# VH-VL binders against o27280: the designs that were tried, part 110

Target 1, 266 residues: o27280
Amino acid sequence: MDSMNVPEVLEIKRIVEESESVKTFIFSWDFRREVRPGQFVMVWDFRDEKPMSVSLIDPVRSEIGISIRRVGEFTDRVHGLSEGDLLGIRGPYGRGFELMGRDILLVGGGIGMAPLAALADEATARGMRVDALVAARTADELLFLDRLEAAGVNISTCTDDGSCGFKGFAHERLLTLEENHDMAAVCGPEPMMFQVMRILDERDVPAQLSLERYMKCAVGICGQCCLDDTGFRVCAEGPVFWSQELSRVREFGRYRRDPAGRRVPW

## First folded at step 3 (VH-VL)

Design n5 (framework fv_libevitug)
Fold by ESMFold2-Fast, scan of step 3:
Structure n5 (fold): chain C 266 residues (1-266), chain A 121 residues (1-121), chain B 110 residues (1-110)
Amino acid sequence: as target 1 above (266 residues)
Amino acid sequence: QVQLQQSGPGLVKPSQTLSLTCAISGDSVSSKSAAWNWIRQSPSRGLEWLGRTYYRSEWYNDYAVSVKSRITINPDTSKNQFSLQLNSVTPEDTAVYYCARGYGSLYFDYWGQGTLVTVSS
Amino acid sequence: QSVLTQPPSASGTPGQRVTISCSGSSSNIGSDYVYWYQQLPGTAPKLLIYRNNQRPSGVPDRFSGSKSGTSASLAITGLQAEDEADYYCASYDDSLSGPVFGGGTKLTVL
């Protein structure tokens, strides 16, 4: 019996407003079904199903959290829900992050900070030193700063408009940070991740990058998640990839595909 | 291009220390993109990962719980090699020992030739 | 005992399709990638499949992997005499914080 592929109808226990556009939905979870940072679930509103990263893993309270940014009709409907309302949850799916060494750099952009917040909790619980570079377009879009601070994470921020922290992009801020991390984990807009990966590769820092934007299939059978050079399927082989694997993928950081499958430069 | 060459004694007495070395060519033992592993194989237990050493900001080791109290894996950057020391051996440690290069946990892309180690009086 | 469960043997004739299964739990295959290793007699294991279904350079496309829930499979199509070997599945186990292997499957081609 494989219960992971059957949606469970769960009650929304608590909703945390992370920003004007992001909410975290918290559910009671049976931890006999393990979930790890970097994995995702399929969220079903009884009309449509979309992949969402797990942003909170709390075995003490027996809770998981799923952070959702408002970007379209599905997410607008989910944002309209209240505590006590029901959602279908299927999963978890995908590979989680691997922790190595004692000193970890997290680089998160926008909602990409969600899976990294869960990773920060695990890393700090294991006694690791965690430095987080939290990037967003504006100060109001920086996510999880209070949670990261409470966990003892060393936080650096940057905003495109300079409204908080360093004025500039994540990769520009990264150039001013210390170079001696044991590993890095990166999640955010693909152009950001590409530039960050190049800097980490030059510093010889092994990095894991999460390609959440490409998830279109929960069971790993759809070819739509496939990347050009390697044939990787993000939902089956990801969403977490090592930087050495992504450095060989022509599509990563260079172009994307529109709904018709045409190449569009970043 | 990458080759791993093992050396060390094939016979060890019970209670003594098993010592093997793995010499690396075509890569650096201090490469930050790789980890250097020891894996053994016996008829009774099959394949068992024993541990790894790897360089990041400093040297780190990860060891399997079953051997953690008895095992040391050490790099030697001057000779571009790494070693295995397994203390207080018993006949149950009789196995073919392999060194292997890893990427992450389980992408073992190059292996040494293997060394049969027999633990007997 | 091995942490991952494989049948101890499998067999087929040249040209046939053969499948080797691998069963785990939520702490290993259910939460991480599956890898497959081929060991020819008298040699070290060779990486055959990584990340559930990817082939390293030099591995023929008649070898394929798949994963569903806490189980994985290695499929060999167009079986050849040279495929006679031991096959091992492997995954990372979160509870043990390290790599784990299956007990191995001896594939006989006759």
Scores: ipSAE 0.071, ipTM 0.638, lowest interface PAE 6.8, mean pLDDT 85

Design n6 (framework fv_libevitug)
Fold by ESMFold2-Fast, scan of step 3:
Structure n6 (fold): chain C 266 residues (1-266), chain A 121 residues (1-121), chain B 110 residues (1-110)
Amino acid sequence: as target 1 above (266 residues)
Amino acid sequence: QVQLQQSGPGLVKPSQTLSLTCAISGDSVSSKSAAWNWIRQSPSRGLEWLGRTYYRSEWYNDYAVSVKSRITINPDTSKNQFSLQLNSVTPEDTAVYYCARGYSYLYFDYWGQGTLVTVSS
Amino acid sequence: QSVLTQPPSASGTPGQRVTISCSGSSSNIGSDYVYWYQQLPGTAPKLLIYRNNQRPSGVPDRFSGSKSGTSASLAITGLQAEDEADYYCASYDDSLSGPVFGGGTKLTVL
C-alpha cells in the first residue's frame, strides 16, 4: 500500500478570503511529495472527505493552498474554521496539466480559476506568455485577478451581468479574442467548457479541460464518473483531459448521469 | 492511415553528426493536433525520448536534458517530413532510432519502422 | 537504468492470465497517466494502453491496465502465442520534465 492514501493532519497556517463565498486555506507542505497544477487533494474535516483542487504551489515558502467555495454542508463547516485549526489532507491525486509551446490561454469560470491560478504561476516561472480569460456571474465572484496580474498574466474578464469587463459568457468573450495560442487550459462549469472547447477546436488550439466529476475516479470512487453514449462505460482517470479525447464523447457538456444511468441536464 | 517512413545512414563515425529523416503520409507535419518525436532504443539505456517538434502559432522544439546541447529536430513543410541531427556522436549513441507521432509526451500512436545507427570508426 | 521498474521477464501458458507490474514514484506514476507499449520481435513499439486503462482501436479487450498510487499493472487474459513480446510502461516525470519508460518485460508464452 502507498502512504499517499493515508491522510496527513495539517494545521491551517493562514486563510485568504478571496470573495464572500471563496477562501484559500494554506498549509505547510513537504515538497518531497511533489504536486502539480491540475492535481487535487482529499480534504477531511474528521467527519466527511471531499476532493479539492490545489490553487497555490509555493516551494520557496514550502506551502500549498486549497481554494474552497461555500456550496453545502461540508464546505460550510470548513469555512467556519480558523487559522490554527486542523484538517486532514491526502494526495495529491490525478493528472496535472501538461505545458506545451510558449503562448498559452487559460479560461476559467468561477472556482475553476483555482487550479488555473496554480498553472499560471508555473507557466510564467517557465517564461511562457500567459493570457487568461476570467469569467464569473458578477464582478465580486471574479477570482485571483490580483495574483494573476502580479505574475505578469494578460487578463481579460467577463461577467454574465456586465458588472466587470465584457457582458456575457466566457465563450462569447473568447469569440472577440483573435490571438491563436499553442495550447489552452480550461476549467469551470461543464457547459461553459464545452462551448469553449468547440471554439478552440475550430481555431486548431489543443486544449486541456479539468472535469471535477472525474476527481473521484482518480481515487477509486467511480459510481457516477463513467461517460459514454455509445454503450460503453468509460471511466478514465482525470481530472484533466485533452479536447481530442472529449470531442469523441457526445455526453460531454450536454448532460450528466444519475445513479440509475439516466440523463440529467446540467 | 498515417505512415512514417525513416531514411538516413546507418553508420556514423565518432565525433560526426548523425542525421535521420522521417517522411509523413496521411497527415501534415504542420498539423496543430500533432507533435513529431524522436525516440531511440539501445540495450544499455532502453527506450529514451530525445525530443519533439510541433507547429502551433510557430514552430516549437522540446528536447531531453541528456541530449539538449547536441540535438536539433527540424520540420520541412515542403516535403512533409522532419529530421533529427545529433552532433558529436560517440559509441554510446549506437541505437535503433524511431520517429513517432504524438499528441502529448506519451501518446505515441504511430511509429516509423526504426533505423539502426551504429557509431564506430 | 530505467526510471520506472518492471520485472525483466514474465511467462504463462496459452489461455492463462499474466500480469506485468510497473513501479514508479510520486514524480511520475503518482502524478501522471501510465501508458503501455507492445514490441513484437523486429518491429517498432505499438501503443497498447493509454490513460492507465484505455485501449486504442484494434487492441483486443483481453488487454487491460490499472493504476494504484505509484504503481501500475498490465493484465493479459486468454494468453495467446502472438502475445510473446516486450512490454514497456511509460509515464511523464515532473522532475525530468519529460517522458520516462520502464526497462521492459520480456513475455514468453510457454
Scores: ipSAE 0.037, ipTM 0.589, lowest interface PAE 7.5, mean pLDDT 85

Design n7 (framework fv_libevitug)
Fold by ESMFold2-Fast, scan of step 3:
Structure n7 (fold): chain C 266 residues (1-266), chain A 121 residues (1-121), chain B 110 residues (1-110)
Amino acid sequence: as target 1 above (266 residues)
Amino acid sequence: QVQLQQSGPGLVKPSQTLSLTCAISGDSVSSKSAAWNWIRQSPSRGLEWLGRTYYRSEWYNDYAVSVKSRITINPDTSKNQFSLQLNSVTPEDTAVYYCARGYSGLYFDYWGQGTLVTVSS
Amino acid sequence: QSVLTQPPSASGTPGQRVTISCSGSSSNIGSDYVYWYQQLPGTAPKLLIYRNNQRPSGVPDRFSGSKSGTSASLAITGLQAEDEADYYCASYDDSLSGPVFGGGTKLTVL
């Protein structure tokens, strides 16, 4: 067995409160085990384990950060922890984002900004120009704006309710942007990602999209994640996919499956 | 069907510049879904990626560290081809040189026929 | 020296199953996809497997790929005489910022 599949018990070094519902947990990390933006880890609270995207990668401080949104029993328990408490971490898992060219567009919705914040750090360190479209339902759900600004990222915001920035959805805001990018990276709710992908495809901008629902498949704990319409298996290939791969998947952005395998519209 | 056709001299003297061309049919050298690569193969080093050129908003080049100081890969949109120039060659540069199309995640789905280049001494 | 490690040779008889291994590290196979190329004598390499386990059109299902951690393997079932060739694994290396190859495995059909 390789060392990536053995959980390590790590001490919570720092906790950053990103919003009322999101915290970033920071751990010391041995960078002999490389971590790239777009990869995830399994977080174990000694009762249950869940996949979480890596949102901070800092080789200088030898730290990684994991941003967790409070949505259920597991995340509620983890949010109750303090600095000095212990969590089990396995990984990293999954394929990370690939950077090409000199100009990148990031499009993130809600907690989907977490892996994109790590990517923004890498892209700026590489000398790329980074534009970020940060989308949320309300101003309180916009994440990492101060961190992105500190990294030198050009930020546009939009909220469904108009409480910050452009009033509307990410794809509506994107239609008003005329910038020519060498690539894009997208992470957020699947319907948002589908609409954004369509616009980027029409503009001939290659995009990578991160699909949260397939993180569990990459570690073999979920049987509900196969997308074999194109002859690939999501369990081995995700969570990051190129837009041309996803454009051939009939279910992406249109349907989900319930536990019985039935198609359910978004 | 995509086809890559290589041309260039098979004999180069030490210290001179190796120059090869790859003509593309069935795709455009400026296709944004593609990257155009040079790869060489020798008995001593096996398969070795040298670099690539690709178009997005403008032309970009990436080169392997081992050859970065000596290599240039250039597209020619008018002739739908791309070229390799490798300066200051030594007998260690003797190899079969292939051009290849990289698609999306850097895999090489089409290869040229190969050109044996001998650096004579 | 190649970045990815393969056995230099493998052999089998017609109808048998043969497996070719490929070992890397966290900076390549551990972080990115694995690809396999078949090279028949005197010809250019041909893509055999992409993204760990996918087959291009025209590649028979006798060929399959798999990946676990920092290692990958190519399996050939129902071995045939025409499968005699050199086989190369490949991946992307984050530290080198480019594609890397295995040293190749010469498969002999006895």
Scores: ipSAE 0.051, ipTM 0.622, lowest interface PAE 7.2, mean pLDDT 85

Design n8 (framework fv_libevitug)
Fold by ESMFold2-Fast, scan of step 3:
Structure n8 (fold): chain C 266 residues (1-266), chain A 121 residues (1-121), chain B 110 residues (1-110)
Amino acid sequence: as target 1 above (266 residues)
Amino acid sequence: QVQLQQSGPGLVKPSQTLSLTCAISGDSVSSKSAAWNWIRQSPSRGLEWLGRTYYRSEWYNDYAVSVKSRITINPDTSKNQFSLQLNSVTPEDTAVYYCARGYSSYYFDYWGQGTLVTVSS
Amino acid sequence: QSVLTQPPSASGTPGQRVTISCSGSSSNIGSDYVYWYQQLPGTAPKLLIYRNNQRPSGVPDRFSGSKSGTSASLAITGLQAEDEADYYCASYDDSLSGPVFGGGTKLTVL
């Protein structure tokens, strides 16, 4: 009936306050239009449109959730909305995570935990053992701990300031965790993901990493350049990439590109 | 609400198998948010976690390194219970054994009444 | 024997504040959550505090937990006679790949 490229106007069914700066907006969803963890939607407030990762996928309740951090004018306006208000949603877009093996490690930093929370639900439903390393700057910014525990996830935390769990960065905490994983999924700031990927490569753990900056590429906006010297074009396949695809990319973890193609340091 | 009921006190001879059962009411042994644990308490070793069983789509078990070669923890979904088998017991296994409901981050919110097991000849 | 270190005893009078310490290392309290259990004479342990400072439903707010570095504390304000019990701290130990407990503190209400 509908094209996934045409925005649907949906009512905000429920809003969950995840933290001081993060809210999850929950909508009724027709699951004849498949959505998988790692995919995103375009959220339209009738002025601007921004990509947002899907953080809840609940076919039993016929609901999806979208978690949004307050960082600018668009997100400030959306955070001002109430249950019953309307937003335009189109999608889903992008490649989702692929699950393999029996044991998975999730490594999430800040809002990057949002798509990983949806993945945790799918992994546990498939019978996988799930370990999650949840990282943030402070304890108040750790996201989805209660939801992950309710799903049966084994949780480790770290904060930059030491206010909860390990004091330090995600990659430093990862060095203290057991090595019994068939795969990993990683989402967060790109410098964090780069360091985590290197450790997982040393442990021979295949990882998928979600690059938020490539969400626009997945909807056909990307015309910038190949991600590696051999002409590899993963921006058409993003935002989720296997670590083997990123190990050759010189810019990963060092700088990003703006819409004009210029280098911008992280 | 949730109640865990254990088998009664027991005497087990050295080298034999210790066997205990924990019956669950108010929750399902197949609850995906829970893990089902055995913990023992002795004057010499204090509180000591032995292992857990839990369901996610398949059953999984985790065991403490100190008992891993001798221990089995099994669920019984038809009776809504789980059991402990500890092989080749020695007097050092004398303790009060508790079953407990836990979670992925290893805290235990409901405990059984405890079963004293004495290992002596 | 016990991986986490607690004082073997503590005491106070009704209405006072009592603190029970728990010391660990970088492999346990320094890297993971702390939990506290209360054991009344002749009963099973009861969860008192989880994830450093969270109270289960039904636990009075006069019980509180805190964690700093490789150490944790349980604070009991407005001490009451019924608080006379053994108190155990617990955490997860990375090197042992499992939960670990303190040796317990016998609290006497004088």
Scores: ipSAE 0.007, ipTM 0.508, lowest interface PAE 8.7, mean pLDDT 84

Design n9 (framework fv_libevitug)
Fold by ESMFold2-Fast, scan of step 3:
Structure n9 (fold): chain C 266 residues (1-266), chain A 121 residues (1-121), chain B 110 residues (1-110)
Amino acid sequence: as target 1 above (266 residues)
Amino acid sequence: QVQLQQSGPGLVKPSQTLSLTCAISGDSVSSKSAAWNWIRQSPSRGLEWLGRTYYRSEWYNDYAVSVKSRITINPDTSKNQFSLQLNSVTPEDTAVYYCARKYSSLYFDYWGQGTLVTVSS
Amino acid sequence: QSVLTQPPSASGTPGQRVTISCSGSSSNIGSDYVYWYQQLPGTAPKLLIYRNNQRPSGVPDRFSGSKSGTSASLAITGLQAEDEADYYCASYDDSLSGPVFGGGTKLTVL
């Protein structure tokens, strides 16, 4: 739960191209600052600062990885960097995933697989049985399959277009998977997470869900930090929430906020 | 096998605090799959949910709007129980009070035996 | 008024089919699961149906639930004298951020 509020300037040690739109940037890390799966860091390119989930935690090599999808001006600039270039890193921040039981289901959509890949590494290191449902629009957008396979994870895939695995959405694929997990962790687009949460709740599987949009609230960037009438201190509690906590939030899966803070349907 | 056993007084005077306890066996009050609820039943209002307490990363409480200003629900992990305190009672708080478990998607899969609480002088 | 609407009474004879309705709104039944509880005289309510149409272990298959839009129904086939009880529907209400109940239906087995 240690937080560092001053960016440390770190050299990009290695870059892994995960897909056409996603790269993982790897840095040497001093693990006297503990990092847990589900936590994020602030990435500073000396112009703008953005929150990014930690996708690799490797104490043996003394490395962390940060996976970044190209979606705008900041991420375009960062994607243009090379090994040896510098970035500012501040953190880690936020509540990480909690592991319990003997087996875990991971359900990830798109870049949401990034924090789940780090969690898969920790779960397998603890001797847990890990099943992962990896969802994307197309086969080329499925992330971390080689890494999950190398870790011994049992992988199911689904794509909207049927180009890999089950043709359909994550929640439709989940209905065909076995029900016997001690816990689940879910990260992806909110409408997907909402549908998956409902199915896991039906199966009596306690789930943790990671909401990327709440990462900036956790570091105090957003001044409007409460969700609906729940009285949640989102800045103190995100980005990982238990499904029971999210069942109290009318906004989850139904609305998002625009830059002015107004509710906009998904 | 899960059982909920209620205890507390059956008569409370107007303006006093109503206090009930629900002892849990076969599950832990800090079980992350469970939420521990108080529900009351009266002829005038029917079944009415009052609130719940539950553990995830820390303890949370939720309360119905109708009682929010007067109600406290607290867990006791050492005794594996949870309690209800309802302040400033009136005769309209006369009801049978139940504790009940929500377990994942299963709302109120186990109920306590019920306690008739009469608010009268 | 209860948040969910049920008929106050229903009746049938042994062997008959009886249906009990439950009506809500988009903030409750329209957006969440429906639950049914049976309350025998002098006892606590007992979970009879969960997730619209699922039965807990020990509940006979003559009890079934269904949901369509903002309404739900409990069906009892092969009605028996022991089914004489009060029946309550319930759901979760997004606007109230909590569980809500119907007013209950007293089922009389004639």
Scores: ipSAE 0.005, ipTM 0.430, lowest interface PAE 14.3, mean pLDDT 84

Design o1 (framework fv_libevitug)
Fold by ESMFold2-Fast, scan of step 3:
Structure o1 (fold): chain C 266 residues (1-266), chain A 124 residues (1-124), chain B 110 residues (1-110)
Amino acid sequence: as target 1 above (266 residues)
Amino acid sequence: QVQLQQSGPGLVKPSQTLSLTCAISGDSVSSKSAAWNWIRQSPSRGLEWLGRTYYRSKWYNDYAVSVKSRITINPDTSKNQFSLQLNSVTPEDTAVYYCARDFEGSYYYGMDVWGQGTLVTVSS
Amino acid sequence: QSVLTQPPSASGTPGQRVTISCSGSSSNIGSNYVYWYQQLPGTAPKLLIYSNNQRPSGVPDRFSGSKSGTSASLAITGLQAEDEADYYCQSYDSSLSGVVFGGGTKLTVL
């Protein structure tokens, strides 16, 4: 492909309904533009542009998939589209997850399972043993269980309300699981990721965490990519960060930024 | 800019340990976006990847199955270098040995920087 | 048990197009990036193509890579005498959990 900074107008080839609130939009893709799990694209509906993680990478079919949860005006409009409709796609952007060692733990919360589903496919293709902890508020919000099972992933589930699997939060379930992993990848709400990171640090398991709010840093927007609490701004290329980097940021998992840039508790 | 400089003996007797060192300049051996490889080349086996070491909050090693029982690759952060030890060598281990950097993690096995090569002859 | 297969030799005349093939399986080329190296006599291999079809800075656009299924190819257009070298393909093999190389192709410029 010629340019990553100009949106390519692509036809929605297929839409998969993952849940009542989540759909995966599938597009034909020319894999001369490489895409890796953990990377994102900018999705343009001809009014607004938003970063979305790639959830399916299929070079055999020449397809990518983008999973989108309905949470606001932009995503509501995109959810209203049908097969054959057009969207602008620019990218991919950001550094994807790295795979290392023989064994990987995936910990995903809600829509955070989307980039991890793509990573599970890659890790399995590379001969790794894959364990996944899939967390959601309710059973109906557990995502990609069929895809993970088809890929040969060992699956554990938990729901806040106890409607499927362990009753409780991801970090509480993690405490009851095997601790022998060469690496971990984590994606979900920041408070969940912070608690999971803490446990993985105690187990000496290096973890990569994907932070959606820092995806704009990879395309040169600095406002939300401050990861340094020493009084100086540090812009890191996201969305994937190592746990060691995040453990030094007091804001991570405890505070967020409102539109004015003020610290607000989660 | 980034350079790899190899050192070590050119002659090793059968059953002994082959030991080579690769000194790094212009990058850190503990760089989280790099991995440090040993590759050898012989007329009989061509180019053969032996293994790599890399830092990602802790140190990891990957070794080729053909040498896994005999090989150790170790980083030295104080000297900014990494080494190869290959035990119980035979004449089949005669080769030109290269150190090389791959970059940007496990998706990028491209060897973008190579050392000059060291011919190691295993003979009695 | 994966092996990448290249023709042992290739030849061309100045100005011509030459292609070098690299054949593998689903566990290597079929699911992973392909890299190409040029080795001039007496020197270390030099990265020529990365990630199937990308060129490092300083590599002329006469060199291009492609991948289709479990096979890859290196194309050299406008062949020059200086292109006479050994060429190696490389991928990662998921069944071996390791880097694999092709046997190499000796390119002769006639």
Scores: ipSAE 0.010, ipTM 0.573, lowest interface PAE 9.0, mean pLDDT 84

Design o2 (framework fv_libevitug)
Fold by ESMFold2-Fast, scan of step 3:
Structure o2 (fold): chain C 266 residues (1-266), chain A 124 residues (1-124), chain B 110 residues (1-110)
Amino acid sequence: as target 1 above (266 residues)
Amino acid sequence: QVQLQQSGPGLVKPSQTLSLTCAISGDSVSSNSAAWNWIRQSPSRGLEWLGRTYYRSKWYNDYAVSVKSRITINPDTSKNQFSLQLNSVTPEDTAVYYCARDYEGSYYYGMDVWGQGTLVTVSS
Amino acid sequence: QSVLTQPPSASGTPGQRVTISCSGSSSNIGSNYVYWYQQLPGTAPKLLIYSNNQRPSGVPDRFSGSKSGTSASLAITGLQAEDEADYYCQSYDSSLSGVVFGGGTKLTVL
């Protein structure tokens, strides 16, 4: 549909400061254009356009939220904006998460909690039991804890430095959790997702993983869609993939591409 | 090409169990990108979804609230088929029964392949 | 009883544009994707539109879907005699935790 490919200029209605490096920008949204957890939008600051996951979906208030981490020139400019300022929004794009069964595990690292926060809202609204493992380098970088608590989510935390919850990585904390789940959704740094995926596969828990780098492929920026020398295209189905699909991708969890397209180990 | 072929009796007496089978060719019943549905159609109720079974590292079932207490949908990986069992039938269960596949590529719940349909009459 | 509301009948002449409506609520069409099916007499339904507005391979571009709020519509342009069939909309209902269908529309090509 052409209406999904033309940026709509929207006013920033509200800004929530999630941490020193993360802000959620909230816009009025016409829900005639459906948005599902796991989908992303292209955010345009009238100079550059970048994909951002939708972190809040609120049809009752007619609002969506987009959480943005400060990591470079574009995000620095967007972080400098105030309520009342304008941004271009195009989308939504990509495949959203599928909910199945009665019990779901969410495993999020850093900004990867953004799409999982929207998923938690939908899962709890459907009457599912939601357990969330929220991981970050430090306590200050744990995101959405208050929102998850308000939604009735059972929260476990871990930090690399031990400043909140379990001291260690998400996959190490996951090994100490005994509860079986009908499904899992995972989003965060690719090395974390790789380790978590292997544990979930051993436990026969089907997992959906959201890969930020494949969001660009869904909107025709195809330089990152060729993951290996087999010629398999993954861009049409991203950014959310089943663990069985990712287990066949040689790059997943091993290396990334820098801006020049070169392989860089994690 | 994926095909679904239905089999089972066309006449069931009230209070008995209705049993139908759907054989799959061109895909696996344990495919992680598909789900396998039973849907019925009657003049009084129209199209009515009954439930589905699907494999995602383990088997799941979803059932419509209206039939949840009476229904079982079972996969059989050795025969590449799935079945419907509906207990304690009444004349209101008279309908054409379809098996159907929903596929992940349609973002779930879109039925892209259907069986031929089986008319099941519930009468004494 | 169908959860989604469709007109029971619609008609048109060859070459005409016909639109079939499907009305729901916030728990189904308002929050979830819409699908459309064509059913010829004596046959199983065939998927015509998925994810509100997408066409499966082999479906002519004369068929298009749209969704607005809690309602959806199927448009058929350049109506042909072979389009005479029953048409059904379908969504998922979050409050029922299940798939729901419209009551169907019998399209007659005059």
Scores: ipSAE 0.007, ipTM 0.512, lowest interface PAE 10.4, mean pLDDT 84

